# VH-VL binders against Small ribosomal subunit protein uS3 (rps3), part 28

Target 1, 230 residues: Small ribosomal subunit protein uS3 (rps3), of Nanoarchaeum equitans (q74mz4)
Amino acid sequence: MASKVIRKFIQNAKLTVFSQEFIRLYLRGANVSKVIIRQTPIVNRVIIYSARPKMISEERKAHLAKLLELKFGLEKPVIEVLPIENPNLDAHVIAERLAMGIERNIRAYRRLAQRYLETIMNAGAIGAEIVIAGRLSGQRGKTWRFKAGNLRKTGTIGQFELDRAFNIAYLKPGVAGIHVTILKPDAEIPDIIEFKSPEEISIEEIEKIDKEIAEKMKKYLETYLLAKQM
Key: E = the ipSAE of ESMFold2; O = the ipSAE of OpenDDE; V2 = 0.75 times the mean of E and O plus 0.25 times the DockQ between their complexes.

## First folded at step 14 (VH-VL; framework fv_tezepelumab)

Design y5 (from x5 with heavy chain V50I; at its last look DockQ between E and O 0.72; V2 from the best seeds 0.66)
Fold by OpenDDE, look of step 14:
Structure y5 (fold): chain C 230 residues (1-230), chain A 122 residues (1-122), chain B 108 residues (1-108)
Amino acid sequence: as target 1 above (230 residues)
Amino acid sequence: QMQLVESGGGVVQPGRSLRLSCAASGFTFSKYGMHWVRQAPGKGLEWVAIIWYDGEEKYYADSVKGRFTITRDNSKNTLNLQMNSLRAEDTAVYYCARGPLYDVLHGYFDIWGQGTMVTVSS
Amino acid sequence: SYVLTQPPSVSVAPGQTARITCGGNNIGDEDVHWYQQKPGQAPVLVVYDDYDRPSWIPERFSGSNSGNTATLTISRGEAGDEADYYCQVWDSSSAHYVFGGGTKLTVL
């Protein structure tokens, strides 16, 4: 029983960490915010929240389902696409938009960052930060930091309140990383998959199977426990 | 319409203190990093200090570090520079200048005040 | 400390193109900004981020930056362009904003 539980959590962890990013990459341009994978004995569900749900056609869903099965072992997943309420307060959406914007005009990175910070703040954010790191000009990688409002950097606790996202702009001279952080007016825990019994997970047992996953699970559990105390 | 107006300059003896002020208008002051830049008579521009939009981070030129303090009051749209232990080499026109919107570093100065003259002499 | 080197003076005839250089180690990797200062006046930003121009600055002003040299180019020079010009960068190593020594442009 413990073994089954461990396997399930390991599988879920892999899916959570890798499949979500895969989905965002595959559906780039659709402004994917949140991806939730729910595995039940009856059906595997993939719920995709998007600011542009119409960009995700039935064909794309079908193809994505096949890819998820092949790459991640998710058997016959059912893909559901839902809209999001506040795309301007979604770090993933903003990061993608910014990345794509910079791809269209690499020289506009500052202007775009400023514009999106305005957008975020106007949407009611308490604070926001955009960090662009990469080769936008010249041969050296640089980091540009844009910040507005009030961001609480509370370490581990902060991650529960802050919406964070990373995206990559693919540019001719190279790539640029886009980091977006948003402190929303209503502090919600973003992008965390809740397990019914995460405390039942034996990190030691997982370490015997996969050390990397164990570390991830450890962090997850730590975060979960902190959240539970809040 | 966007404007910075410096005040507080004057003649002071070495070792004394002086407080400069900059009044901002025509833009949302709280969204911009602000700077002091000075220029000695007949000399080039020298950056003095920066304060972030929220006042939480400050950086100073080595030449003034420990002697000058940059502050701001976003509720009053004012930037200040407290200058202590003034030296003859601090004699200059002091400009307040605005940095880029939300940009923490790597920025430029797009709005300048008219400057206020500070003379340190015995 | 990071040093920006500018020629002390540049002269150009009216209608000709003036080029003011700003030298710095790998300056091409930095964002360079340019300021115009006329006598008795505050500096005015004329070029930022190497080549961008404020909307109120004439198109005659342009910038480039590569290698160890940034250049401010003023095409069709006018008497009104006579001023001191300064380049500027952020030096992350020293945490300083750094100005060049300035270039006096004379339009003869």
Scores: ipSAE 0.628, ipTM 0.832, lowest interface PAE 0.6, mean pLDDT 88
Fold by ESMFold2, look of step 14:
Structure y5 (fold): chain C 230 residues (1-230), chain A 122 residues (1-122), chain B 108 residues (1-108)
Amino acid sequence: as target 1 above (230 residues)
Amino acid sequence: QMQLVESGGGVVQPGRSLRLSCAASGFTFSKYGMHWVRQAPGKGLEWVAIIWYDGEEKYYADSVKGRFTITRDNSKNTLNLQMNSLRAEDTAVYYCARGPLYDVLHGYFDIWGQGTMVTVSS
Amino acid sequence: SYVLTQPPSVSVAPGQTARITCGGNNIGDEDVHWYQQKPGQAPVLVVYDDYDRPSWIPERFSGSNSGNTATLTISRGEAGDEADYYCQVWDSSSAHYVFGGGTKLTVL
């Protein structure tokens, strides 16, 4: 049997990922990159890095803080929004842009993936991969894979960083999952701070506050769980 | 101008070997998957093999598995096909073809060479 | 192995529209590509991803794909369009690229 400490660590890591992805989903369109959650005895801070910080108004921060308190148990969260340096080298930004681009024109999926890979490599990546999986049309799920450079390069710790992101294109026949992986020459993203929390996420309570977000979060969780088989 | 130029074709006896080469110019060779496609005289097109842009993955038609080996050298912009244990049914024009930018699985063949003839006969 | 079925020949009068079909089970779920091959020449890509054209291919070449049939349409047929035409898909189940048997287009 796995130790109790190991099981608690795994549960906390999953909750941290869900909390961060909830924030990205709530703020979709603002090009949110990393989300850092710091819990201290006097301040619970949520630091949101965005390529479009002006799109995150004080009213939206207040509403998001309320949702985080009710659903994730983060009492009195203080939300801080900071800009990012390299949107074109950020896996979360690229995945969101690609997902939204495919939603606007399904026919452009190949051209968009190729364009974003070129953008990533021109921004200085060592290697990158974009995977689009699901139903873009018809009834059969398909997988499209686009690769550039070298993702298997090994090197000294702290000289290379693997940036990964997942996003969803919401399409009429269903959803398509988008995975973006970028291998960078430097360490631009600090380690995500993991916190201990209970298994208390309730889609029903989010629905009481924002039904649109609850439906999107439900689809995200379902798609995320399917992706575990990869 | 983008070009693919095949070479190495000829007349060989059954059971012998032949090595085809394809020289690429006018584009960044290492960004593209590369293919061999063949066409027997008076017949249709038949895909033979693919190699990924980085050389790490290769796939073959069932008719050539175990006999043909696709390779590439990105430093020299060349694609190769080693053909062993040749049979009469391998007689065809062999084309070098380029896949879509960055795409490693799906796709089309947007640039073709003029082909090199391989004849396998006694 | 996935099978693509094309008529062996199609005839069209000059100035009229030619339609070349490519049949396959649920081919509407596939990305279909089309090639033109003139005698003694290498194939040339004319339509990809069902209905997109390379920039050098005239707009009178178009494609569609639905259900069990993909179609290459050549409007205002010309003598210069006489060629063999092949459809092609990638079949994930076999890890093979599959061509149709080809269709000879005659303009008379």
Scores: ipSAE 0.660, ipTM 0.860, lowest interface PAE 1.3, mean pLDDT 84
ESMFold2 (binder alone), look of step 14: mean pLDDT 93; pTM 0.954

## First folded at step 15 (VH-VL; framework fv_tezepelumab)

Design z1 (from y3 with light chain H33Y; at its last look DockQ between E and O 0.53; V2 from the best seeds 0.62)
Fold by ESMFold2, look of step 15:
Structure z1 (fold): chain C 230 residues (1-230), chain A 122 residues (1-122), chain B 108 residues (1-108)
Amino acid sequence: as target 1 above (230 residues)
Amino acid sequence: QMQLVESGGGVVQPGRSLRLSCAASGFTFSKYGMHWVRQAPGKGLEWVAVIWYDGEEKYYADSVKGRFTITRDNSKNTLNLQMNSLRAEDTAVYYCARGPLYDVLHGYFDIWGQGTMVTVSS
Amino acid sequence: SYVLTQPPSVSVAPGQTARITCGGNNIGDEDVYWYQQKPGQAPVLVVYDDYDRPSWIPERFSGSNSGNTATLTISRGEAGDEADYYCQVWDSSSYHYVFGGGTKLTVL
């Protein structure tokens, strides 16, 4: 039945997206950008693009491969780590750097956002936006919005690329969500899958393997749900 | 160095209009939101209007909404305030002020001009 | 709209610490900014984001913000500190920038 086929496609897409998000969280600090999972009958390739590929040791690759196979059902994964050509135009890289920078010095959030916007624009972006939402101080969550250039410029996807990423700063008063949007002049073929529903992640199963990752994934889900209500 | 210079102030009768200008130098004008802040003689500071770095969004104090229009020309590094239907209570020194780099929501005014006096009297 | 309340005046002896308050409902959840204005001059930013200082502002100027009160503290008060001081917030509900009424600091 057509409904059954659509449901299976959605389930497979959700599993792929959650696996990618798990990989980014597991490898936090290595500035992971794209994660491409290609499933074939012979081998399942996991291609990880990173601005700091040396941070992803062979030991960490082996452990990650076991986690993907045991808990995500990715049979016989082969993990390959490749460098990024232009890290300063990569929304995932910028979002992680900003999140970790704020974790080291919460009072620097404005200066860091401003510096990263300058870095993005100097790297050739047409426009960029950084949004920080959450508790940096006090009891109530607040929103900070920083913009540069022109994000409203339209055109064929082949001439412009919109790169968006989300990351979390884990802070003593709470968490802060970080959204980075970069409009690039370079052309790439975008993914057509937009199925992202972190609510369905089994945090309890991940905790049995790696408690620190499970705790961070739980905070990711909580922050995502709060940001969705914005 | 970084500088804001207001001009266009003067004495005008109620109901008339006046156009203020602010010339910016020493920084990249198009990266900053810009504001007008006024101060009646012997009184405190009152925010008047803001315009985003790209001119796309504008906000006004209730006391001037519908009468004043804030604009900018990033190619000439100028900020303007068109003041229509002037009233006696609009009498004030008008300051041009710069918001924080790239910040479109939260902000402070880190660079101020010396102001231009607008007097509205019969 | 959001209202900020400042005392009209504060006096301090030379070498003593002055405290200027800015009252507002739940102001501890807002980012508070402070300005110094001397007669015939434009205001100068002295504290931003509650307690940060521009690098050219002496460390004698400090800020705090909690509950319903933000405070500008000027330690070792000098005659050169005599000025009007204004607090300011951005009010997200009205999209307005709101100033307090101002406080005249006198060093006697």
Scores: ipSAE 0.649, ipTM 0.857, lowest interface PAE 1.3, mean pLDDT 84
Fold by OpenDDE, look of step 15:
Structure z1 (fold): chain C 230 residues (1-230), chain A 122 residues (1-122), chain B 108 residues (1-108)
Amino acid sequence: as target 1 above (230 residues)
Amino acid sequence: QMQLVESGGGVVQPGRSLRLSCAASGFTFSKYGMHWVRQAPGKGLEWVAVIWYDGEEKYYADSVKGRFTITRDNSKNTLNLQMNSLRAEDTAVYYCARGPLYDVLHGYFDIWGQGTMVTVSS
Amino acid sequence: SYVLTQPPSVSVAPGQTARITCGGNNIGDEDVYWYQQKPGQAPVLVVYDDYDRPSWIPERFSGSNSGNTATLTISRGEAGDEADYYCQVWDSSSYHYVFGGGTKLTVL
C-alpha cells in the first residue's frame, strides 16, 4: 500500500514537472520565469510568471488550458499570468533570451553571453554563470563557460539558493544547451563568514567548539596585541 | 582607450630574478583573465601564464612552471610576473595580454601591451 | 603537448586571396584564434572562435576550421596585410594556450 501511494505521489510529481516544462515550451518567447500549478477540489490554477505577460494572449491561455487538460489531465485549468519584478535577475528569463538570441545569430553566442552576464551583474547579482554547450562552431559540440562575480565561493559553501535555469537553442547545425546560474543579492547565504577583529573573538567560545583552533587563536591574539603595541 | 603597458624588462644574468609589471587602463580590469605571452627574438609567440579575473586560478606553461609566478592586483589594475631562476631561453619580449570577458574555459588575447624586453645573458 | 603546424611562409599577389593553414590533431574540435603581427608591433587578434572577427577587423579576414585544419583567409590581399600570422588554441588536456609557429605573409 505504501508503495502504491509513493508511486502515485511520484507520478503526480512527474506530471507536475512535465506540465511545467510543457508550459514553458508552449509559451517560449514569453520569458516564463516560474510556473505554479495548484490543484484544489474546486479549481485547478496555473499561475505563470512572465517577463512578457502581454505575449500570452487570452487565446493562448485558452488553448493552453485545453492542452493541459488533454495531455496532463488537468481539468479546466484557470490560467493566470503575472509579471515578474526583476527579469534581469531571473535565470529562466535570461536563459530563454540568450537561447533565442543565439538562434537569431549563432555567431553572437559569446557576445550575448557576455552581455547578459553584464546585465545580471548590473542588476545586483552577487555572481552568475552561463554555460553554453552545443554545436555552435566547428563539427563537434563544444562548451563555453562564462562566470562573473563570486559564484565560486558559493560552491564550496552549503546549498546556496541559486537560481538555475536550462534552455535549448535550436540551431541549424544542431542544438545548444544553455545553463544559467544566478546568485541573487537577497539570497540567504548560509554561513556568512564575518571577519571579527582578534580582540572581538571569544576564545572561550572557540574552545567549546575546537580546542586546537582556540589555541591557535590565542597565539594569534597574543601576536596581534604585541604588534599593536609597536 | 583600452591599454596595457608593460614594465620591468632589462638585462639580467642567468639564475637571477626579474619582476615584470603590467598596468591596465580603459577597461574593468577585474573582469578579465590576464596573460603573459613572450616572443623570443626572431621566433614565434609562446604563452607563459594566465591568472583568472579573481586571482583564484593560475596556470603556467611547462617551460616556466615552478620558476615564474603570475599575480594581479585588481585594486591597482596591475598584473605582475615574478621570474626566478632565469635562463638564456627566457630571453624574449614579454607581452601582457587580456583574455575574454568572463570566459574561464578558453579564450583569446584581444588586447596586448607593447611588450617589454627581457634579456638573460652571462 | 598539443602542436599547431603552420607553413613558414605564404606569398600572394595584390588583390589575390591568401590562405594560411593551421594544422592540429582534431583542431576542428577546438576554437581557433588568429593573430596578425607586423614587424616591431604587438600581435592583433583578427579572428576568434574559428570564424568570428573583431568589429575593427576588415571583412576581408575570415576563418574556417574543420577536421585537422584551420584556415585564415585574407581576400583581396593588400600590401598592408604583410605580416606574421599565428593561430592559437586552448588545450584543455594540458591547460595550455598553444600557438602555431607562425606564417609570414608576403604580398608581392
Scores: ipSAE 0.662, ipTM 0.844, lowest interface PAE 0.7, mean pLDDT 90
ESMFold2 (binder alone), look of step 15: mean pLDDT 92; pTM 0.939

Design z2 (from y3 with heavy chain V50F; at its last look DockQ between E and O 0.36; V2 from the best seeds 0.51)
Fold by OpenDDE, look of step 15:
Formats: structure tokens, sequence, C-alpha cells
Structure z2 (fold): chain C 230 residues (1-230), chain A 122 residues (1-122), chain B 108 residues (1-108)
């Protein structure tokens, strides 16, 4: 029984994810940020957050509803489209815009990445990263990385709530994957690491945390002071 | 208006140390990776070192690895190159150069300083 | 180590087109950048990402990259174009920025 329940849960989860991806694909160009599917015994609701809600006409909604019913068994879904507050801080929106931009001009991928990073940073992001992987130049697939601000993805420090999105640019020579990561200004950063000068470091405080590190810091400080005198 | 100005060059004996500095102005320094490139007299360009915009990652040419250290101070718009254990083959004009905006790798150098001469001779 | 090969010198008559080549194994798969260096001056970026130009660089300068050869083309060569030209790539295998040996362009 537990196995059946788990399978059903997994199946439902998969269905939700596939439905969401289908919606994003179907509404490509509408800058869909988030898709929420709520299934209740009374009504199935599909809430779509978009930076271009006007691109999603009533006709498209109706058609989408039919497709969702047909493909995913979502019975008579009610589709609601809502605007997003800040498209320039939305990884999905940026990823889609970038993908479509590259499709229009494959040679502009670097310039576009730079521009969108500027856009993200100007919107108040703490940090952002754009990764483009694909056959954009030459015969071999390559990866380009663009990064701005302070973006902590990995480390012993708790994972920041990063906004992440993936999109694909469909190009003549092939496809390019686009990854966008944004650290939003309102993100709760548990640990802000401030770099202090060695002179500003309280060894006593460090000793309370880790004696070994404290000893290393003492030695470092001594070396630092000696170097400063030279 | 965008400018890089190198300083700290001079004549030193082999085995000695020298610290080069590059002052940046006219652009947001903290948004760009920075490089040192050198050119021996009558020779071609040789990349020396790269530092990420936030200083988190550094790359060095094999010829200088372990001897040179690239650093930056974004608050002061300054790039530095600490050169230790200098050799005769390190004799060159040293340029600081700016990488592309936000581009981590595969980049070019769009702004160059006028260079500072380092001579290592006995 | 990745090696970029340039001819030591290229000569062109005024008004003619100069072509400077940069050879490298599968260089067509790399982003190639070109620099101009006049005597006693710092290098200047003239072409980047194979074919793009900074806005302050004349349209006479163009780049191409395919197979094992990148080419800097300078149309309508002028005396002022006399300089050393260097190609450059990022070598992802060695994590090095690599320059070609440079080409001296003479406008005769």
Amino acid sequence: as target 1 above (230 residues)
Amino acid sequence: QMQLVESGGGVVQPGRSLRLSCAASGFTFSKYGMHWVRQAPGKGLEWVAFIWYDGEEKYYADSVKGRFTITRDNSKNTLNLQMNSLRAEDTAVYYCARGPLYDVLHGYFDIWGQGTMVTVSS
Amino acid sequence: SYVLTQPPSVSVAPGQTARITCGGNNIGDEDVHWYQQKPGQAPVLVVYDDYDRPSWIPERFSGSNSGNTATLTISRGEAGDEADYYCQVWDSSSYHYVFGGGTKLTVL
C-alpha cells in the first residue's frame, strides 16, 4: 500500500512538472515566470505568472486548457494569467528573453548575456550568473560563463535561495542551453562574510570557536605585521 | 576616459621581488576581470595572470606560477602583481589589461595600460 | 600547450588588402581576438570574438575563423596600419590565455 501511494505521489509530481514545462513551452514568448497548478475537487486552476500577460489571449487560454485536459488529464482547467512584479529579477523571464534574443542573432550571445546581467544587477540583484552551453561558434559545443555581483552557489554556507531557470535557444547549427541564476536583493543570506583586515580580527573570539584556527591566525597576524614594517 | 595606469617597474637583481600596481579609472572596476600581460624587449605578448572580478579565482601562466601573485582591491580600483624570485627572463614591459564585462573565460583584453618596464639583471 | 602560429611578416601595398593568418589546431572552435601594436605603444584590440569590432575600430578591419585558421583582414591598407598584430585565444585545456607570435605588417 505504501508503494502504491508513493508511486501515485511520484506520478502526480511528475505530471505536475511535465504540465508546467508544457505550459512554458506552449506559451514561449510570453515570458512565463511561474506556473501553479491547483487541483481541487471543485475546480482545476492553472495560474500562470507572466511578464507579458497580454500575449496570452483568451483563445490561447482556451486552447491550452484543452491541451492540458487531453495530455495530462486535467479536467476543465481554469487558466488565470497574472503579471509579475519585477521581470528583470526573474530568472525564467531573463532566460527566455536571452534564448529568444540569441535565436534572432546567434552572434550576439555574449553581448546579450552582458546586457541582461546589467539589467539584473541594475534591478538590485546581489548577484547573477548566466551560463550558455552549445554550438554557438565553431564546430564544437562550448560553455560560456558570465557572472556579476556576489553569487554564492556552493560552500559550507547554507544554500541561498537562488532563482534558477533553464531555457533552450533553438539555433540553425543546433541548440544552446541557457542557465540563469539570480540572487535577489530580498534573499535571506544567513552568513555574510565580511573580510576584515588582520588587525581587525579578534583572536579571542576565534579561540572561542576554533583554537586551531586561532593559532593560525596568530601566526598570520605576526607575519602580516612584520611585512607591514618592511 | 577609461584608463589603466601601471606603476612599480624598475631594475632589480635576480632573486629579488617587485610589486607592480595598476590604477583603473573611468569604468566600474569591480565588474571586470583583470589581467597582466608582459612583453619582453623585441618579443611578443605573453599572458601572465588573470584575476576574477571579485578576486575569488586566479589563473597564472606556467612560467610565473608559484612566483607571482595577482591581487586586486576593488575599493581602490587597483590591480597588483607581486613578483617574487625574479629571473632574467621576467624582463619585460608589464601591461595591465581589462577583460570583458562579466565574462569569466574566453575573453579578450579591450583596455590596456601603457605598461611599466621591469628589468631583471645582475 | 596550445600554440598559435602567425607569419612573422606580411607586406601590402597601399590601398590593397592585407591578410594576417593565425593557425591553431581546431582554432575555428575557439574565440579568436586580434590586437594591433604600434611601435612604443600598448596593444589595441581590433577584432574580438572572431569577427566583431570595437566601435572605434574602422570597418576596414575584419576577422574570420574556420577550421585551423583565423584571419585578420585589413582592407584598403594605409601607412597607419603598419604595426604588429597578435591573435589570442583562451585555452581551456591548460587554462591559459595564448597569444600568437605576432605578425609585422608593412605597408609599402
Scores: ipSAE 0.412, ipTM 0.740, lowest interface PAE 1.0, mean pLDDT 90
Fold by ESMFold2, look of step 15:
Structure z2 (fold): chain C 230 residues (1-230), chain A 122 residues (1-122), chain B 108 residues (1-108)
Amino acid sequence: as target 1 above (230 residues)
Amino acid sequence: QMQLVESGGGVVQPGRSLRLSCAASGFTFSKYGMHWVRQAPGKGLEWVAFIWYDGEEKYYADSVKGRFTITRDNSKNTLNLQMNSLRAEDTAVYYCARGPLYDVLHGYFDIWGQGTMVTVSS
Amino acid sequence: SYVLTQPPSVSVAPGQTARITCGGNNIGDEDVHWYQQKPGQAPVLVVYDDYDRPSWIPERFSGSNSGNTATLTISRGEAGDEADYYCQVWDSSSYHYVFGGGTKLTVL
């Protein structure tokens, strides 16, 4: 009984994560940070935090709401878009900006990573790391690692101060994975559960919804697993 | 404006020790990995050692592993190379060199010192 | 260990284009850096990441890298370009920074 209840709870949590990642992909370019899905018996609220909330038009909200209801079974979704306080300390925002910058100019990857690390540190981070892994040119994948400050602090600032994100640069030779880790100066009482890892996402379930999104999620997961090893 | 100045070179007998120092100025030293590169008289360049911007990781050429120790003091903007058990083959000009901003894996050396001569002879 | 092979010498007439090669197994997959060293002086970075240039290096210095050969190209060769040139990579398998043997460029 307890085992079955636990399995059902885990299945629902995985579907929530898939919905959140779908929203990030659908709204790519709007610098989406957090996506919070709050379910009630009457309405399901989808709260989207963005550094560029005006890029998420009412038309895009309406289309996204239809997709969430029809494809993910999220009943009567109400989409709310809110600004974020400090985009330069947000790992999701930095990872997306870097990924899209590399897509525009593959040769700028080192300069962009260095510039974003400066931006993060000037915004007050204790430490940060950017890892780029993949084929930017040539035939084999490579890893580039850039670090600033001190990420090795433990016991002084809890693990909930780490902001981690992953994104993908879609390039003609292939894809490059981007992992951003930011250690923030602020201590806070944890009010948010630990996020689940993207590698637990089921591509088969996404294919039932949209092949284009499933293809992007497949490449996201493959690149994430490669970057994790390096 | 940006400058690296090596010191501590000299003539020593085989088996003895010597400590090289490199003073950095004109840039934020603690943002950069640092290297030692040497050049034997009339020969090519040979990388010797690398240290991360924060001093936490160090890498050595096989020819010096176990004998040389690279260190840094970011509060004093100095890089050091402790050379123990010196051999005649260690005779070279030793250069201090700066790696790329924040990069902890790959490297090019964009700023070099003038070098300091180490001669190991009996 | 990864080995970089350079010709010991290259000659070019003034105003002509010099090409200095750096050979290595699958070097096209590496980030190749190039240094100029004049007699009695420290090396100077002239090309990094295969084809990028420090701002003080004139555009007639350029680089390319594919297959098993990286090339430093110096167009409109001048007497001031006479120097030893070294290529360099980082070898991830040995955790070593590796230089080529060097190429002496003469402008005659």
Scores: ipSAE 0.704, ipTM 0.883, lowest interface PAE 1.0, mean pLDDT 85
ESMFold2 (binder alone), look of step 15: mean pLDDT 93; pTM 0.953

